# Designs tried in a protein design chat: VHH binders against Endo-1,4-beta-xylanase 2 (XYN2). Part 3

Target 1, 142 residues: Endo-1,4-beta-xylanase 2 (XYN2), of Arabidopsis thaliana (Mouse-ear cress) (o80596r5to146)
Amino acid sequence: NIVMNGDFFAGIEPWYPNGCEAFVVSSDPFSSEVMSADSSSGGYVVVTNRKETWQGLEQDITTRVASGMNYTVSTCVGVSGPFNESAEVLSTVRLEHEDSPTEYLCIGKTYASRDKWVDLEGTFSISNMPDRVVLYLEGPAP

## First folded at step 1 (VHH)

Design c4 (framework vhh_8dlx_2)
Fold by ESMFold2-Fast, scan of step 1:
Structure c4 (fold): chain B 142 residues (1-142), chain A 121 residues (1-121)
Amino acid sequence: as target 1 above (142 residues)
Amino acid sequence: EVQLVESGGGVVQPGRSLRLSCAASGFTVSSNYMHWVRQAPGKGLEWIGNIYSGGSTFYNPSLKSLVTISRDDSTNTLYLQMNSLRAEDTAIYYCARELRGTYYPWYMDVWGKGTLVTVSS
């Protein structure tokens, strides 16, 4: 597991919000946005003010991965809303190159509904190291 | 030649179990994300679940208690085990390989031609 601070026990570092806001909540099991981490282990993160599905929490993992190795990413995610519809939540790895187009690897997908935590797991490997490797969560339309 | 071939479909009675197979050639299933998808008569495609290259599985929540996806790496074959079959499970069942590295998640680049499962008495 290469994700640091996946439980958000000590805050959100090294995760950072991209085009949105994020904060840690230790009580209030229902909120109106995509959530991550096991709430019983010390807290969870709520992401708000997303404008696009790909905006959310990101983590730069470039220094934590190497070509030719298999990696597993695991977390727990939830979504909130006024209705009981399922919503897709994806874990994605973005590979950034200096002189070629950015690549996107969707490594995991789950369906989440109101007031429910679900497992999100995925695997990936990199054949040629890019300039930057970024892990992030994609949520439903805001 | 890259190819997927489904087998194991047929007519089954309600309440019974059935295992479908998907034989891959020209590539290795354990190096790819593999999916099962079905299409009932007159309906759109319904995603059933997938198995990641690392071996973990993920399922459509509406089907999770009824299906199991597995693979046999030594025979390069993907399986779908279905339990407690209902008339509404009548569909053509497809296996598919995911094309990774694109912006769109779960973008399939190789499909089998499908195998028909009919649940009736």
Scores: ipSAE 0.000, ipTM 0.131, lowest interface PAE 15.6, mean pLDDT 67

Design c5 (framework vhh_8dlx_2)
Fold by ESMFold2-Fast, scan of step 1:
Structure c5 (fold): chain B 142 residues (1-142), chain A 121 residues (1-121)
Amino acid sequence: as target 1 above (142 residues)
Amino acid sequence: EVQLVESGGGVVQPGRSLRLSCAASGFTFSRYGMHWVRQAPGKGLEWIGNIYYSGSTFYNPSLKSLVTISRDDSTNTLYLQMNSLRAEDTAIYYCAKTPEYSSGWNYFDYWGKGTLVTVSS
C-alpha cells in the first residue's frame, strides 16, 4: 500500500484538503459528509464545506510510484448527511503533465451509507510517468 | 533555498493570548498560500488553518473562534494569533507553504522546524 497515514493515527499529514476544510478527530464519529478513514488505534479526518465532488483530501504520491508496477490503495470511508441508502465514493489518481492535459484514473469505487464505515480499495498502474501523481477521494455532490 | 522559521512560542498561563510568527525566505512569499499546523505531545498533526495569497482565510471549525491567521507580505511574515489558551493547546506549532504548481489550494511542500507553546499554570 502506497498511501501514507491511511488510518490517520499520525494526524492529517501527508494528506491535504483541496477546496474544502479538513480536521483530525479521534473520538466523535460521523460529523461530516465524507470521512477518509477510521482505525481502532488512530483517528479519522472530517472533510466539510465541499462544493464539488472532486474536492476533498489529496495526497501527492509521485515519489512512491514507478511506471510498469501495480499498486494497491486501501482506506476506510464513511459519509454523514441525508443519504437515504447509499452514496458513491471514488478513489481517483490524477496524472499531471507540464505540457499536456491532466489525466484521471478512477481506481476504486464503493457505496457508503450513514453511520457505516466501508472499505475502499483500488489498483492501478502507470505506463509513462507524469510530472506529478496525486491520489484523491471523490464524494457525492454536496 | 526555501526557509520557514517560526517564533513566539513559550510558556503561557491558561486564558491568555499569544501571537506566533513565521519568517519566510527563498521564495516570492506574496504569491503563495500559507498554513498553520500543530502537534501536541504524543499526538498526530492537527491542521489549524490557512491564508491564501489574496488574504482569504479558512480555519479548522473546532478552532475557528480561538485563532486568527494573517500575513504581512511587505515583511514576508505569517502570523497566528491565539486567544483563550487552554492546556490542550500545548503543542509544537509549524508553518507550511503551498507549492508553486498546484491544481488545489491546500498543498504543502515546505515546513518550518516549529515553535513550542506550553500552556500551564
Scores: ipSAE 0.000, ipTM 0.098, lowest interface PAE 18.3, mean pLDDT 68

Design c6 (framework vhh_8dlx_2)
Fold by ESMFold2-Fast, scan of step 1:
Structure c6 (fold): chain B 142 residues (1-142), chain A 122 residues (1-122)
Amino acid sequence: as target 1 above (142 residues)
Amino acid sequence: EVQLVESGGGVVQPGRSLRLSCAASGFTFSNYAMHWVRQAPGKGLEWIGNIYSGGSTFYNPSLKSLVTISRDDSTNTLYLQMNSLRAEDTAIYYCARSHVTYKYGDYAMDVWGKGTLVTVSS
């Protein structure tokens, strides 16, 4: 089980923005607006200036995974937008190879709305270790 | 016609204090949490803090000692009080509204002002 999201009180590391900007919002766990069983008391990250669906927070997990093992990735996500529509949010693992094309594993998806944030969970395994393994989130087109 | 308009920026000497204002119109201001965010030249956005509709505040821990956020719902105005200004506080300061303060994602703050520039120089 790999959980890389949740406590952002001290910053966003080990997550980093790709093609966008990000900043930490410290939550007030006692406010009715932020009280949720799914919420981290340490805060949440706001991502801005996305241009493409694949731009967002990424994390290099190369040293945290090994071939032949099953991994579960869990995070909490939310979006703003029309209340009559749900937005699709994906978790994806990018396998980067020096001498072959990059592979993309869509490992989880959920539908998020403004009503609450939702769990996004996915499971994956790697047969042969690539040169780099990157976990990232995909959201609706801007 | 939902709008947020920041004011109060300008050139100020190090060690001085400055108050920024944000005038809201076109929505029921008292129902929303309000935020202050800044962007220094050549850098990304830095969240300063927020104030909920009930008046409770939460601050970026690295900035908490030098700022105070307040609101006046009778005049639809958000304030940022800054004390002991330093050259590194030079930035464009934005106000933003949020109905949802706990969501991750690029649209958590759905309305932004155009910003007001604060320059701290000797």
Scores: ipSAE 0.000, ipTM 0.090, lowest interface PAE 19.2, mean pLDDT 67

Design c7 (framework vhh_8dlx_2)
Fold by ESMFold2-Fast, scan of step 1:
Structure c7 (fold): chain B 142 residues (1-142), chain A 120 residues (1-120)
Amino acid sequence: as target 1 above (142 residues)
Amino acid sequence: EVQLVESGGGVVQPGRSLRLSCAASGFSFSSYWMHWVRQAPGKGLEWIGNIYYSGSTFYNPSLKSLVTISRDDSTNTLYLQMNSLRAEDTAIYYCAKRGSIYDYTGFDYWGKGTLVTVSS
């Protein structure tokens, strides 16, 4: 399962779960039960009940990108589960076209382990604007 | 340690078919785009195509009718099926992974390659 560290006080929007479940957890800085994830006061999202590697959080970013520009995607991720010593987590952009096959750009990759937040960062650019641009996270094989 | 080991190359006659294999280890193979690229003698790298873990494939338009890429995630193996081989297909064939299909030179974790020679 994937865990995203970020500012989710206002909820999960504009992210949405695809084929899985997700919920927001707000960190309590005085709670001894909160596993320290550096400065986790902004809350984080837990993704559960994934069945396939490509299921996770998605965000439609079509109106927020333009051709010829370089974009950096950055977030912090973690993983949970038994014997989760090192798990591969990817950030990917899906380019959907009306008249041609969907293209996929793998932006970033990291290895996440239990009890530790790690950076997931990468860059991408688009030469010709597709009809839809979707950013999403891919986790380890379920 | 990430490793990719290509095999299946050799000397073949024009018009024949050949299947290349790539054995992957040291990473979560089933989660990655996998690519085939080739380099003919004295030429630059030419992207052949890729395959996502879902089985979705994209091909270089100039090669699309001549090749098929497939994968077997249970054995961490990538395949390239080539049909109707021509002398111009003589090249070293590489298995690779990377983050983007728009940068043909930005591949990481290349294998050592397997040589295919097409001659009569």
Scores: ipSAE 0.000, ipTM 0.092, lowest interface PAE 19.1, mean pLDDT 67

Design c8 (framework vhh_8dlx_2)
Fold by ESMFold2-Fast, scan of step 1:
Structure c8 (fold): chain B 142 residues (1-142), chain A 121 residues (1-121)
Amino acid sequence: as target 1 above (142 residues)
Amino acid sequence: EVQLVESGGGVVQPGRSLRLSCAASGFTFSSYDMHWVRQAPGKGLEWIGNIYTGGSTFYNPSLKSLVTISRDDSTNTLYLQMNSLRAEDTAIYYCARGKDFWSRTYGMDVWGKGTLVTVSS
């Protein structure tokens, strides 16, 4: 599987913002010793200044996937502010081709509310490798 | 050959301001995002903020009202301006280079040795 957001203490890579701003917050200090055991409860990423629902964090996973294999993506998401209603959060894979239209695969969906962390999980597979495979998160309207 | 050297640390009184500098060499500074990170005595690393190529900045929300990050690509220098310093800001302050976007590992790949800031009477 692909778990790409489990260690943000050293920055947001390989995630990058698309049409928005993002930064890492460490709620727990990093140990000077090896951190692999602590990474699952570590820091989180804050996304700001979105204008559209499809703007958010993206990650190029082209070199991490192969055709014919099943992949699971797992992450934890939350929303901040005085929301009284659930906000929909999606994980989507974009398949970019040089000679054909871009394809979109919605692989996961969850509902987040204020001050709650919720799991966002999804699975996907690719029959024929495109030129580029991009994983991204979609959030509620700004 | 790739190096980052912090300077400007020292002993400062509570409530005062301090500006740290980071001199970069051995790489094309203007092509990289840069970060500031600190480590208080007996604690782990705390990310302060970063500055992208082109000058956009992003901060740890806990520190946003207290710090400003800037860069001067003509002199290969990164800056951290700190205001209203408190005893809990006592730490070693590091500058760090953001990794190449195509890297398969997270975060920062080049770190300075750090500069000590002590906030005390």
Scores: ipSAE 0.000, ipTM 0.121, lowest interface PAE 17.1, mean pLDDT 66

Design c9 (framework vhh_8dlx_2)
Fold by ESMFold2-Fast, scan of step 1:
Order: C-alpha cells, then structure tokens, then sequence
Structure c9 (fold): chain B 142 residues (1-142), chain A 120 residues (1-120)
C-alpha cells in the first residue's frame, strides 16, 4: 500500500479536496454501529459540497511509484446522508503527461451505504512513467 | 509571520459552558475557512467543525447540538462555544487554517492548542 496518512491521524494531508470540502472525524466509541479504531488509525474523512462525481480527495503519488511494479490501494468508505440504496464509490489514478493527453485508470469500485463501512481496494501498474500520478476518489453527485 | 493562538482553556465542571478563542495573524483571515479540531488524551484527532468566509458552518454530527463556531473578521478571531460539557470533552483544542481554494494542504497552519479539562 502506497497511500500515506490513510489513518488521517494528523489531518487529511497528503490528501487534499478537489472542488469540495473535507474533514476528519473520529469514530464514536459509544456507538454500537461504528467500527472501533485504535489511536494509530484515528478516524475517517467526510467529503462534503461535491458538485461533480469526480470531485473528492486527491493525493499526488508520483514519487512513490515506479513503472513495472504492481501496487495495491486500500481504503474503507461509507456514505452519509439520505441514501436508502447503495452509492457507487470509485478509486481512480490520473496519469498526467506534459506532451500527451491525460490518462485515467479506474482501479477500484464498491457500493457503500449509510449503515455499512465497505472496503474499496484495487491494483494497478504503470508501463511508462508519466510526469505526474494522482490518486483520487469519486462518488455519487448530490 | 503566519500564526494562530488559541485561548480560553482551563478546568471546568461538567454541565458548564466554555468559549474558546483563536487569534490569527500574518494572513488575510477573512478569505480562509477555519477549523476547530481536538485531541483527547491517548486518542486521535477529532474534527469539531469549520466556518467559511461566507459564514457557512459545518459540524461533526456527533457534536452539532453541543457546539457553535463563529468568526469576527474585523478582529481576526475564530470562536468555539461549547455547552453542556462532559468529562469526555477533556482534550487539547486546536484551531487550524485550510487552503481548500488552492486544492493543496487541507490543514496548512495549526495553533499550539489550549487544554480543556472537564472534571468535578
């Protein structure tokens, strides 16, 4: 796993919101329906005020990947709000090139509901290193 | 020099109210979203809420009925009003600045924190 600060203990960095708002919330230890986390994996991130499905948390992972290697990205996602059906959540890698069009790799997909935390996991590899590699999460539009 | 300084912490009895302040300097306070975050002994960071330049506020759902965040742009001051304090509200309280508009460094500046102890 190449993703830093996945426990969000020190805030959401190196993740940053793109066209939306984000904040870190500690798990409620007195909620029978909230999964317990220890202090080293201290919380989860809630993303708000999205206007497009591709807006969400991003992380620049350019210096942490190399061509020809397989990488696994894992996170745990849920949705808040008035969802009675499941909502689609994706993890995607954006490959940015100085001299050619941007490429998108969808590496993981799951369906999250208000009452469940679900694993979002995917694997990817890069054949030729681009100028920039960005990992980001996509969700349902409001 | 960019700086955030929290104040107003101390020892308070359960059921009482307390107001914390955060004095900002070295940047244009009125243009940035501001956050309150706390850390209880032996636990991770817990986001309390934020306030945008527009005055819009968003709160941790677990705390929404117990806290109010406000700002005074004329004095570069952020406030956290806490009501009905409980022993589990004992924590170091931090204010933090966000650069959401730049898309980088969601919490780029933190204060040193102020300790709130709720005990009888």
Amino acid sequence: as target 1 above (142 residues)
Amino acid sequence: EVQLVESGGGVVQPGRSLRLSCAASGFTFSTYAMHWVRQAPGKGLEWIGNIYPSGSTFYNPSLKSLVTISRDDSTNTLYLQMNSLRAEDTAIYYCAKSRYLTGYDAFDIWGKGTLVTVSS
Scores: ipSAE 0.000, ipTM 0.108, lowest interface PAE 17.5, mean pLDDT 67

Design d1 (framework vhh_8h5u_2)
Fold by ESMFold2-Fast, scan of step 1:
Structure d1 (fold): chain B 142 residues (1-142), chain A 122 residues (1-122)
Amino acid sequence: as target 1 above (142 residues)
Amino acid sequence: EVQVVESGGGLVQPGGSLRLSCAASGFTFSYSSYAMGWYRQAPGNQHERVAIITSGGSTNYPDSVKGRFTISRDNAKNTGYLQMNSLKSEDTAVYYCAAKRGWYDSSGYDYWGQGTQVTVSS
């Protein structure tokens, strides 16, 4: 199970699950207290029921990027569930073309352990704009 | 070492507005990976959370300021803001900016500024 710290007070959008399930849980990023659903808490997403390593949260960023620009993607991730060792978590950008094969850019990689947030940071640039640009998270198979 | 510095405090009449700024420096990771908050303390009281903004940009406010205050951030400038409208005498306090990376890191990544005084009085 992958957990991600981010913009989730109003729900999961613009992220969406691919081949899995996701839900929002509240927590206060300035407190060491137990997670709470109170209105004063921050939010994070828990991803469940993954079957493949590339299944997880995705976001369509086509309208937010342009060719020739450098982009940095930063988020905080963790893992929950039966992992005893650290688990590899990747950020990947998928470039979808109508007339040519899909390209995959692995832009960031970290090793997440249970009960600890770790920074997942990566950079990318696009030389020619594809038809669709999708940012997504990859993790270990369940 | 991460540092945060507040500015923009002052004296204002009831019903007035102020905009506070929080300039941050010294990050090992991208500024956008940090959550930020504004806290206030009036004499004799504990710190009260006023607004938070997560690394992804979601915001949260207590009922006492909801609809009057707006928190925002500019990741390219490593700066956070608190826009304070319709100020009341009860908003008089020292306002502090805080930054934190993640929730489960117990190594003490909480960073606090020195505070800026806001006084709402006739």
Scores: ipSAE 0.000, ipTM 0.161, lowest interface PAE 15.8, mean pLDDT 69

Design d10 (framework vhh_8h5u_2)
Fold by ESMFold2-Fast, scan of step 1:
Structure d10 (fold): chain B 142 residues (1-142), chain A 121 residues (1-121)
Amino acid sequence: as target 1 above (142 residues)
Amino acid sequence: EVQVVESGGGLVQPGGSLRLSCAASGFTFSSNYWAMGWYRQAPGNQHERVAIITSGGSTNYPDSVKGRFTISRDNAKNTGYLQMNSLKSEDTAVYYCAKETYGRPYYFDYWGQGTQVTVSS
């Protein structure tokens, strides 16, 4: 897995918000509730004030990838919002080039129901290294 | 369809009290799957969670508000509350209500517009 700080134990870095707000919520053990193993040592990030589906957390992974190699991205995502059906959540890689248009690769997709958490997994490879490689998550917008 | 509306903010002197309300529509707080929280953001600061209450009734507060703030909910009225006592200038912020699922890395949420709390003389 090439994702750093996927459990947010150390705060939000190296993730950063793009066109939205984000903050880390530390794990609070609730004596009356059953907690997942994912919550035992870390926390989660709440992403708010999104206007478009592609606005969310991003991570620059340029120095962690090389052409011709296969990579996996795994995380767990949740949604809450004004919808009655499953919401689509994507993992996407943005390839930035100095002398050509930015390219977008959708590498993973899942459907999250309101107030439920689901696994999001994807794989990708890059044939020729761009100038910058950014991983980001897409979710529902208001 | 689903929405939350915060209310009850205002201007108050240090040492005063306010009660914030969070009215929900399109869903109910009676679910055992989620928690309800209050969050705030002051100018120049990042968001922080100031209170959470689980479906089982467990509550948690950061040290900055512990003993002064009390979170509660009325499932029959589908409304959450934050009682704020002994307010300080440091409590000045926009306060947001959200329902949340805990213990996962990412959470995409639709929050209300918030309610402004200003503590000054």
Scores: ipSAE 0.007, ipTM 0.327, lowest interface PAE 9.6, mean pLDDT 69

Design d2 (framework vhh_8h5u_2)
Fold by ESMFold2-Fast, scan of step 1:
Structure d2 (fold): chain B 142 residues (1-142), chain A 121 residues (1-121)
Amino acid sequence: as target 1 above (142 residues)
Amino acid sequence: EVQVVESGGGLVQPGGSLRLSCAASGSIFRSGSYAMGWYRQAPGNQHERVAIITSGGSTNYPDSVKGRFTISRDNAKNTGYLQMNSLKSEDTAVYYCAAEYWGSPKYFDYWGQGTQVTVSS
């Protein structure tokens, strides 16, 4: 599984799962103790039932970007489950075109171990505006 | 663990054709930072690149295979291909698929284990 730490007070939107399931939780996914969290503290998202490395949380950012400008994306990620060692987690932007092949920009990469949050940060720019710009997370397949 | 695995090799007569496939685990060919290359090595020789394709679709071939070999990739399926036409006995070699990181700064490349192509006359 991939876990994402962020402000998910109002649910996961504008993020959505692609080929997997996602849900918001208030407590640390790596904690063995049940803790009561304030509703205002936000939460994190657990992504489950992934079968491919590219399945995970996605966000359509088409209306939030413009060609010729630089953008920084940052988040905190972790991994859970039966992973024996560190796992590679990436942030990727896919550029969808109506009349040409989809392009993929790997903008950030980190290595996450069980029971640890790590920073995932990257930058990107778009030369020509595509029909759709989607930001998503990639990780190891179960 | 990231893996790239070749398939489609075999024995073929001179003038014949083969299509090699390269399957990658995970998002390798879906990443805009990874180019897909094909390399070969005949016994006793240094390896050489026979084809490369960037995430944007630009291709390059050495003179020895230009016009006979065609490289392509299906990023959605994390699969690359090498179409080999008009094969010659000198094309006999182990063929390797590589996912090469062409982003900046440089990162890891991933190599397959190789598939044997034999052109017998």
Scores: ipSAE 0.000, ipTM 0.116, lowest interface PAE 18.2, mean pLDDT 70

Design d3 (framework vhh_8h5u_2)
Fold by ESMFold2-Fast, scan of step 1:
Structure d3 (fold): chain B 142 residues (1-142), chain A 120 residues (1-120)
Amino acid sequence: as target 1 above (142 residues)
Amino acid sequence: EVQVVESGGGLVQPGGSLRLSCAASGFTVSDYSNYMGWYRQAPGNQHERVAIIYSGGSTNYPDSVKGRFTISRDNAKNTGYLQMNSLKSEDTAVYYCARGPYSRWEYDYWGQGTQVTVSS
């Protein structure tokens, strides 16, 4: 299993925004109403100014994975805004090859509501190592 | 509880080689702990992963060390190694051995580190 940054993002690095802006918010501990809500360490990352659903935080995990192994990725996600329905949030792994087309693996999916944290867990394996492996999150349309 | 002890660091000139060792004991088997990795930290920087070896023997390296560093492991002894060749001044750092699960911000399963200095 891959543990990226504890239970949530404690800082942006090694995560980086792709086509959007991201800010670290340090705040007091949150109450959790369901399993695996935010831990009491109190920080989280807010992603803004997305234009497409696939824009968000990314992390290069090439050195953390190998072919033939099974991995579980766990994170805690929320959504905000004027949206009045549950929103789909995905975790996706992008496999980049210098000599062939990029591949995409959708590894996890959850449904998040406004102002509520939920677990997002995904599993994946890679049969042949690409040149680069990038983990990223997809959120609701802006 | 998990213990790791790194050794083999030292002073070496550019272009030289060093071999680091990581002796581990007290492990419990879990699906999260089937790999060993090497990380480094220069003053003022975050920890960077420089090598990983999985239970099946597969390895991974970042581009900055690929072709120069080689990780290996004696699974029966829970001992890992990092062979470092063609060392550059940029490789100067404290090198740490860790066993997963690992987060860059966590300190569980980290050893005390071994200093590698590449300088004339």
Scores: ipSAE 0.000, ipTM 0.084, lowest interface PAE 19.5, mean pLDDT 64

Design d4 (framework vhh_8h5u_2)
Fold by ESMFold2-Fast, scan of step 1:
Structure d4 (fold): chain B 142 residues (1-142), chain A 121 residues (1-121)
Amino acid sequence: as target 1 above (142 residues)
Amino acid sequence: EVQVVESGGGLVQPGGSLRLSCAASGGSISSGSYYMGWYRQAPGNQHERVAIIYSGGSTNYPDSVKGRFTISRDNAKNTGYLQMNSLKSEDTAVYYCAKDLYRSGYTFDYWGQGTQVTVSS
């Protein structure tokens, strides 16, 4: 698992918000029963004020990956708001190049409901190293 | 959805200069998740990329325009630019502004209607 600070024990970094606001809280908005032991002691992140589906938490993982190797990303996601049915949540890797267009690889997909934490997991590999590799979460329309 | 409108084209003599503008609405032309580029199409030819500016500010040009064209953007005005110097007759084309987002195995291109550039004596 290449994700740093998945439990938010040290605050939000190295995660950062893109086009939105984020903050760490200790309280569970659903139920403490749906949090892992690590998550219940470390907290969780609330993302607010998203304007587009790709806005959310990002993490620069460029120095933690190499071409030709397989990587797994795992996290737990939930949604809040007036959703009566499931909402799509993606984990995506953005490959940024100095001399080529940015590529977006969807590596994981799940469906989250308002009252439930769900697992989001994906695997990816990179054939040719870009200048920057960013992992981020895509959510439903805000 | 993001819309773009190109302007600044016209008729110019060889060796002349033009500055093209690309005004965006419905979203940022220069947000951190996007790159912005200029493309051109001459009659009978396929589209050719002539300039790219990436989210970090780096730029790329094909050899045909390198040293003559400069791409830039003004984030506060949500506008992109292409400065074209030392124009040649082979630069005659319709010029398009595009912002590209490749997402989940597919590409979103936000294209305008283009602006005509004619270089002739």
Scores: ipSAE 0.000, ipTM 0.106, lowest interface PAE 14.6, mean pLDDT 66

